# VHH binders against Probable 3-hydroxyacyl-CoA dehydrogenase, part 34

Target 1, 346 residues: Probable 3-hydroxyacyl-CoA dehydrogenase, of Deinococcus radiodurans (p83589)
Amino acid sequence: MKIKKAAVIGAGVMGAAIAAQLANAGIPVLLLDIVLPDKPDRNFLAKAGVERALKARPAAFMDNDRARLIEVGNLEDDLKKLKDVDWVLEAIIEKLDAKHDLWEKVEKVVKKTAIISSNSSGIPMHLQIEGRSEDFQRRFVGAHFFNPPRYLHLLEVIPTDKTDPQVVKDFSEFAEHTLGKGVVVANDVPGFVANRIGVYGIVRAMQHMEKYGLTPAEVDQLTGPALGRASSATFRTADLSGLDIISHVATDIGGVTPDDEDFTLTESFKNMVAGGILGDKSGSGFYKKTKDEKARPRFSTTCKPANTKTRARCACPPWTPRANLSPSATPCTPWKARKATSCAPP
Key: E = the ipSAE of ESMFold2; O = the ipSAE of OpenDDE; V2 = 0.75 times the mean of E and O plus 0.25 times the DockQ between their complexes.

## First folded at step 23 (VHH; framework vhh_vobarilizumab_d1)

Design y2 (from x5 with V106I; at its last read DockQ between E and O 0.69; V2 from the best seeds 0.70)
Fold by OpenDDE, last read:
Structure y2 (fold): chain B 346 residues (1-346), chain A 121 residues (1-121)
Amino acid sequence: as target 1 above (346 residues)
Amino acid sequence: EVQLVESGGGLVQPGGSLRLSCAASGFTFSFYAMSWYRQAPGKGRELVAFITSGGSTSYADSVKGRFTISRDNAKNTLYLQMNSLRPEDTAVYYCASPWKHDESGIYTDYWGQGTLVTVSS
């Protein structure tokens, strides 16, 4: 099975970015969204999605000229165009009612050989396709991208018990060879693989951080490149993701996972969320972006030098990279001050 | 402008019945799924029922067999027939469209102002 043309439904942040990635791969894309009643242009939202993708930093398009491969439309007028696509991916709101309504419509229009996918990060795939025909279910497979789609290699492929193994194989091959993704086949359970592991890691790191009296910066120093992980490590990753999202996911996953998988949020974490400390989107999380005296980007941290004049002693371990910390950093979290240690020269 | 206006709420005895209505305007009503949500005092908002544009229905377990969601596309109106009402059904009931998003690509919903349903002896 060859995917020559695709449709992306939902021109939000992820949908538009995924459409761009398809265009990067040379795949013509139909990008659909709803009609916005207060806009004269019925394709306003889809167009806006493309415009956002064109302006995205880092760049969603390898070449802005690739945007020509994206045809914009809306669901009310252009649903019938789905008959000509080989792959349909939804990236709409994470609500079951919206998913059911969409799939009911899509099922009536798509050709029998089309693969159908959801980019959902939270709603189990099998729940989305309840009420659909066996034929539709057979060719349905979750495709969970990570933001930004161009740069993050991982793609979770989530079959249900009804998905044809050949569909999984064909789609995985397409994703790997055409979209340049690293495919992980995941079980259709809450959080799949990446979010489950990621959120668990954040939760457990928070628990251990408090247990051992560590700072977020210390934990990130230990759980980033030192372990072969991304530089965002644990708590910077949390800030990027949004603490409210992590809280929600932890609660949801924790409610359905075995008891030995502890997703219990610490009181400190809960207090951050309750206080509106949500990460980058709120301007502050475990870290706060600031500038040093030379206007260089820095992160404020709870870890401060004990002596700013001589830098002879720091509240942070000597191995903490100074380049990433602002000397005038304001703590984002109320952590207990530790005894000052010697600061290594920069 | 999209408008959702709920009506039909009120005080009712346990075991009683109410019929809620939601008058919708400003969008192609027949094309979209519609939902009822409710929010009880001190609790979060929860899905009660939804009806797809094709007429498929789904209910929360707590209301299954007692509530019926329906729609009249000619009148752009969503309904919720509530029978065998219980004190735990006391809440503000909201009509909602399934999804939208703003110009920044962040998804949200259209909501009505809500109508209060109080079930009390």
Scores: ipSAE 0.814, ipTM 0.948, lowest interface PAE 0.5, mean pLDDT 88
Fold by ESMFold2, fold request of step 24:
Structure y2 (fold): chain B 346 residues (1-346), chain A 121 residues (1-121)
Amino acid sequence: as target 1 above (346 residues)
Amino acid sequence: EVQLVESGGGLVQPGGSLRLSCAASGFTFSFYAMSWYRQAPGKGRELVAFITSGGSTSYADSVKGRFTISRDNAKNTLYLQMNSLRPEDTAVYYCASPWKHDESGIYTDYWGQGTLVTVSS
């Protein structure tokens, strides 16, 4: 199967960025979203998505002229155009009721040879296709991109028990050869393979924090930009995601692979979750939010070290960084690698 | 502006029945899936049932056979018929949908204010 034209349904953050990457690869794209009653332009959301992609940093388009390959539309007026595409990718709200409703509409109009995909990571693919024809289910395969799609090499391909193996092969070849992606075939369960890699990194960081007596801020300095890794700080990202979610995913993975210690949660983390310290949604996690949106490490970095490296903290006054990590404030001090003379480095 | 207004909650004995209504305005009601969620004291919101724009329905296991979701597109109204009520059905029930996102590309959905259902002897 050759994918010569695609549709992306949903012009939010991911959908618009994926449409841009398809355009970079030379593929005409139909980008659809809902009609907003407050806007006279019925294609407002899809257009806003393209405009956001045109202004994205880092650049979503290799050349802004690539945006000419994206045709905008809406789900009320333009759904019938799906009869002309070879691949439909859904990137709408992460709600099962919305996805069911969409697939019910798509099935009525989509080309019988088209590959059908969801970009969802949180909603199992098999739940989305319940009630669809066997033919639709055979052509359905999850396709999970990582943000930003142009720069993140990995793409998860998630077949269901019903997905035709030839569809998996054809789509994977397209993703590898045309989109330049590293394809990983993943199970259709919550916490796909790439979510396991992300959770693995967080769990390993927690284990290192406890073993070497480091604070979340020290670990984030060592695991972030100074080592050429993603700019997202490990424990800051964990607080954004929710510590209860991290705990759940790590526990599920550990239950399936108990011999792999890489997913063993530390006791201090288990105590945080049990105590209702769940990250930003609870007001506190590895970092404690103040009422003025300043971030503060929960564990002190101003320690006179004990000789043991197994303790979660030192007996020192709390370290209070003055850098504002809120989006509404400018940090005063750039992160730099340093040797910690009072606490052991990782 | 999108508005969802729930009604029909109240106090009912175990085994009794209630019918919840949700009056919707400010959007093309017939285009969207509509949902009922509930939130029991001290718990998170959970999906109870949804109905697609085409009329297909889905139910949480705990309410199958006892609850029926329906919609009247001419009246822009969503319903939940609740039969054989149990004490564990006690919750605030919320009508939800449609979905939207703003210029920043972040998705949201709409919620009503909720209607309290109390099932108690």
Scores: ipSAE 0.605, ipTM 0.857, lowest interface PAE 1.6, mean pLDDT 77
ESMFold2, look of step 23: ipSAE 0.590; ipTM 0.862
ESMFold2 (binder alone), look of step 23: mean pLDDT 80; pTM 0.795
OpenDDE, look of step 23: ipSAE 0.777; ipTM 0.931
ESMFold2, fold request of step 24: ipSAE 0.505, 0.567; ipTM 0.822, 0.839
ESMFold2 (binder alone), fold request of step 24: mean pLDDT 80, 80, 80; pTM 0.791, 0.797, 0.791
OpenDDE, fold request of step 24: ipSAE 0.795, 0.786, 0.792; ipTM 0.936, 0.932, 0.935
ESMFold2, last read: ipSAE 0.565, 0.586, 0.582; ipTM 0.848, 0.852, 0.854
ESMFold2 (binder alone), last read: mean pLDDT 79, 80, 80; pTM 0.795, 0.791, 0.800
OpenDDE, last read: ipSAE 0.800, 0.789; ipTM 0.938, 0.934

Design y3 (from x5 with S104T; at its last look DockQ between E and O 0.44; V2 from the best seeds 0.00; counts 0 for: pae E 3.1 > 2)
Fold by OpenDDE, look of step 23:
Structure y3 (fold): chain B 346 residues (1-346), chain A 121 residues (1-121)
Amino acid sequence: as target 1 above (346 residues)
Amino acid sequence: EVQLVESGGGLVQPGGSLRLSCAASGFTFSFYAMSWYRQAPGKGRELVAFITSGGSTSYADSVKGRFTISRDNAKNTLYLQMNSLRPEDTAVYYCASPWKHDETGVYTDYWGQGTLVTVSS
């Protein structure tokens, strides 16, 4: 099967970026989103998606001119246009009600030979297509992209037990040869492959970090390029992903995995999340983005070494090993802003 | 502006019944799925039930057989009939509709203010 035209439903961060990647591959894309009632332009969200993609850094488009391959529309007016596409991918809100609602609509319009995919990272594929016809289920396959789609090579392809193996094959070939992706076929279980392994790694690293009294920076030194991994290593990756997301995924996966797969979040991690320390999105996580004297972005650990001159009790993150805490450093109970009582010498 | 206004909550005895309503405005109600969520004291918000635009329904296991979600598109109203209420059903109940309103391109739900349901003897 040849995919000549595609539709992306959802013009959010991922949907717009995926549409851009399709355009990069020379594939015409129908980009659909919902109608915003407070906007006169019924295609406002889809258009906004394209605009975001055009402004994205790193660049979502190889050439901004490729944006011409994206036709924008909305689900209320343009759903009928799905009859002409060979592949439909959703990247809408991660809720089951929304997914079911969408697939009910898509099933009525999409041509019988079209492949249907979800970009979901968390909702099992088989749950999304409950109530759909056997024919629809046969041609449904998860397509989990990673952000940013242009640069991250991995694509998880997630069939269900109802998916036609030929669909898996055809789609995988398309993804590899046309989209330039590295395909991993994953089981339709929570976290699939990448999130399951990745989040497990983060969780275990956190556990070991605390166990051995290491710092996030030390762990990242050990788990990054030294192991042939990305420079973001473990905790920088966590900050980029969002600590709340990691928490959610860990909890979800841990709830359904065997006991020997320990997804237990440390108390320190839980406290970070509870305290609104969520990574890059909150301005701080394991690291804080600072500017050096030359205004160059630097990542510093949230634990500023106690300025030896000013006995200011640096509120060290809870994971700071006691050994690295000055004897006078009272364990920073995470949230009680203890009034900087002036360490007046007794 | 999108508005969701819940009503019908109150105090009820175990085994009693309540009917919640959600009046929706500001969007094409009939086109979108609608959901009920609830949040008990000290707990996270959980899905109770949803109904698609096509009328398909789904329920949490904890409420299956006791609760019925329905909608009247002509009135732009979502309903939750709650029968055989239990103390564990005590929560603030929220009406929700999926929507995108984040300028960063992140999808979120529209939520009502909620209506309190207390099941107590």
Scores: ipSAE 0.807, ipTM 0.942, lowest interface PAE 0.5, mean pLDDT 88
Fold by ESMFold2, look of step 23:
Structure y3 (fold): chain B 346 residues (1-346), chain A 121 residues (1-121)
Amino acid sequence: as target 1 above (346 residues)
Amino acid sequence: EVQLVESGGGLVQPGGSLRLSCAASGFTFSFYAMSWYRQAPGKGRELVAFITSGGSTSYADSVKGRFTISRDNAKNTLYLQMNSLRPEDTAVYYCASPWKHDETGVYTDYWGQGTLVTVSS
């Protein structure tokens, strides 16, 4: 019922960052990864993950002393320690064979009351639990964090048709109250279950903003209760997530389902991303920050100049018309997603 | 260094059989799940079958009932028995292990060099 200690399996980019955020919340964490045969330290990977999180910019830990809540280990020597945790979160390689192998091992040692989760965005939750006992399946729920977990408020909770509704409720309450997450319950759909509902809402809000002539602030007033508090509404959440990440996810979904207009990005948004306006990480998105202080961000919107009242008026530059760039023109730096949890053959 | 070396490919008639082998070295073979992938000309790589460290198996629908994955932990060897071969099974077959990670925090598979299987009259 209560999560007092967690394990994170996989000390890659996401796993180490999630462990750091759990430590920020005061949760002791067992961080495990595989043994690398060519390293004398059997805990090399988990230690490297913690060291990376300690050096991260922006900071992964609220205070470096929080790293003392993370106990490192490895899957060969320390798997038995899972008997002591209330929550196991998997953030390993995005391959079904690896996840099946892991869950076979975890099922044999994990506490019967523990909640079991995968951070996967690409592999449906129901496929991962095939072959597990009904007791294991009842306690399994997807928990998809966004990179970096400390700064991105969304957490997708993905039940399967086997997940006990009480587990969903208990886990969602933990994530909301202890981890400070805005929880969205998502469907377990093939290939992209963790990202579709969150991105759908943001993309549809962009389309409706342009169709009805609304500003981001007006849309956030209308959608705040649906996504959480008003200060964490649709476009503020988009700025926290990173507009380049939203662009990549929407484009990937659109490539799989090209006739689904619900994932069609507006031209205004595409121009923002192409221009390097990527949200909070770039200093500007739908909303603009004017200082490094804890002041409320200045608004940045897609708007036309108008003779309307100055208050609440959108003031954003128009996109430059198409131009054949001069050879001496400063090239734009292409944006890539910084989170890499995909598994690809070399 | 982890190495995976496939063998056993060749030319075979439709309806025929082949047995692929993958010799593994440089890691604790019995701890890892092992997989076969294939890549047909002009296509991406696709998963054919996997076997967990505990011996549980899974197959792509296109090969289920015709292919059998197995492992010999004493010999550090992965096998794929391919029966009732069809022209659409023509591909380079790769042995893979899903547990590779470097200190930058990026996961990838361990791969073999591949062995060509051609099913043709």
Scores: ipSAE 0.412, ipTM 0.776, lowest interface PAE 3.1, mean pLDDT 77
ESMFold2 (binder alone), look of step 23: mean pLDDT 80; pTM 0.799

Design y4 (from x5 with K100Q; at its last look DockQ between E and O 0.65; V2 from the best seeds 0.00; counts 0 for: pae E 2.5 > 2)
Fold by OpenDDE, look of step 23:
Structure y4 (fold): chain B 346 residues (1-346), chain A 121 residues (1-121)
Amino acid sequence: as target 1 above (346 residues)
Amino acid sequence: EVQLVESGGGLVQPGGSLRLSCAASGFTFSFYAMSWYRQAPGKGRELVAFITSGGSTSYADSVKGRFTISRDNAKNTLYLQMNSLRPEDTAVYYCASPWQHDESGVYTDYWGQGTLVTVSS
């Protein structure tokens, strides 16, 4: 099966970026989203998605001219156009009810030979297609992209027990040969492969960090390029992902995995999340983005080393091992309790 | 502007019944799935039931067989018939649409203000 035309439903960050990647590959794309009642332009969100993709850094388009391959539309007016596409991918809200509603609509209009995919990162594929026909289920396969789609090589392909193996093969070939992706076929379980392994790694690293009295920077030094991994290593990756997301995923996966797969979040991690320390999205996580004297972005650990000259009790993040705390360093009480205790002069 | 307005909540005895309503405006009601959520004191918000635009329904296990979600597209109204109510059903119930209103393309649900249901003897 040859995919000549595709549709992406959901023009958010991922949907628009995936549409851009398809365009990069020379595939015409129908980009659909909902109609906003307060906007006169019924294609407002789809258009906004394209605009976002055009302005993305790093660039979502290889050439901005590729945006011409994206036709924008909306689900109310343009759903019928799905009859002409060979592949439909959704990247809408991560809600099961929304997914069910969407697939019910899509099933009515999509051609019988079209491959159907979800970009979901968490909702099992088999749950999304409950209530759909056997034919629809046969041609349904998860396609989990990673952000940004242009640059991250991995694509998880997630069949269900009802997915036709030929569909998996055809789609995987398309993804590899046309989209330039590295395909990993994953089981339809929570976290699939990447999130399961990745989040497990982060959780275990956190546990070991505390156990051995290491700093996030030390752990990242050990788990980044030294191991052939990305420079974001462990905790910078966590900050980029969002600590609340990591917490959620760890909890969800941990709830369904064997006991020997320890997804237990440390108390320090939980306290960070509870305190609104969520990573890049909150301005601070394990690291804080600072500017040096030359206004160059630098990442510093949230724990300012105690200025040896000023006995000022540097409130170290809760994950700071006691060994690294000056004897005078009081454990960082949760953010709310930080009454500015005036450094009384010894 | 999208508006969801819940009504019908109140105090009821165990084993009693209530019917919640949600009046929707500001969007094409018939085109979108609708859901009921609830949040009990000290707990997180949980999905109770949803109904697709086509009328397909799904329920949380805890309410299956007792609650019925329905919709009247002509009236732009969502309903939740709650029978055989239990103390554990005590919560603020929210009407929701699972579709985004954010211009930035970040998907979020539309929510009503909620209606309190208290099941107590």
Scores: ipSAE 0.276, ipTM 0.709, lowest interface PAE 1.8, mean pLDDT 86
Fold by ESMFold2, look of step 23:
Structure y4 (fold): chain B 346 residues (1-346), chain A 121 residues (1-121)
Amino acid sequence: as target 1 above (346 residues)
Amino acid sequence: EVQLVESGGGLVQPGGSLRLSCAASGFTFSFYAMSWYRQAPGKGRELVAFITSGGSTSYADSVKGRFTISRDNAKNTLYLQMNSLRPEDTAVYYCASPWQHDESGVYTDYWGQGTLVTVSS
């Protein structure tokens, strides 16, 4: 199916940014939100969303005249315009009651050929469609964008057990070819949509680090500032989040998909977690901190040599964590990553 | 200004009944879903029941068959009829509308002040 016009419902941070990305791709967009009772302009929220996207840093629009493709409206006056769109994407508040109410309204007006999607990461797609007709349920598929949508290539496509496989195929092709997204089809598993992708990236980085003999610092140099992320890159983000949390999430996902290599934790990482090396909260993780501003921080890496012609490196063995996070921990100035030599695993 | 005012809480014996009310003002009540949440001592808030603008209802498993949510759009009032009350139902009950966000693009919902329901053990 061809998507020539879309609607985005919800003009918050994500919804406005997604509308901007659709406009960048040349897709006319109807952007709707609620009426604020204290504002005389009933379209205030949708207009404010476009204004924020026009002023966003980094820029949400590739060119600001793309905003001409966004028509603003509100849910009380303009819901009927959904009869004219080929795709409805919901990005409203993460509350099941709000989403049920929205879908009840949308079902009554939306074109019978339209694809219907939610950007939710926290509410399973199958719960959202309870009470909807079989026809609506067949056309419903999760479409989870990552913030900011213009710069983060990944898009999760999340079918329910009721989603027509042809809808999944058609929507994924649209997302890949028109939106330029890297599509991953994910299962509708409670509480894991966004966490699955975040953990996927970290686990894959660990696997590739060991295969190619890279250090955590080298991987973070390649995946952090160069890709427009905040200064907390892949393994810095893992240390901030807690390696035990990452281990728990990856293990839960692996229990659902035991043959999926994408979530197989490396032996080095498992040994770090078992040894109490849990990231910043334990004083060490993939990185450690020092008290001495004169001494440059030393980075410990864990890796397994690649069985390739590439020069193999082995990370230093895990060091013992500092006992419980110390308030006396000193800030470190990172230096360029140190290559490890081949080591026997602990 | 949006206002949600709960009433009808109190002390009851196990097996008893209470009817909670929520008076709503400052928004188009009939267009939005309305919900009851509760927060037991030492626990987070949990959804108890909701009713869509069209009248469709949903309940937490723990209250199905015992609680009934309803609304009167002419009076801008939400209700929760609570029957066969148990000590585990002891909580502060909140009326909520889930359809608000602030001007900075962050979604919030409107909450009432809450009404205490205590079921004696």
Scores: ipSAE 0.483, ipTM 0.806, lowest interface PAE 2.5, mean pLDDT 77
ESMFold2 (binder alone), look of step 23: mean pLDDT 81; pTM 0.808

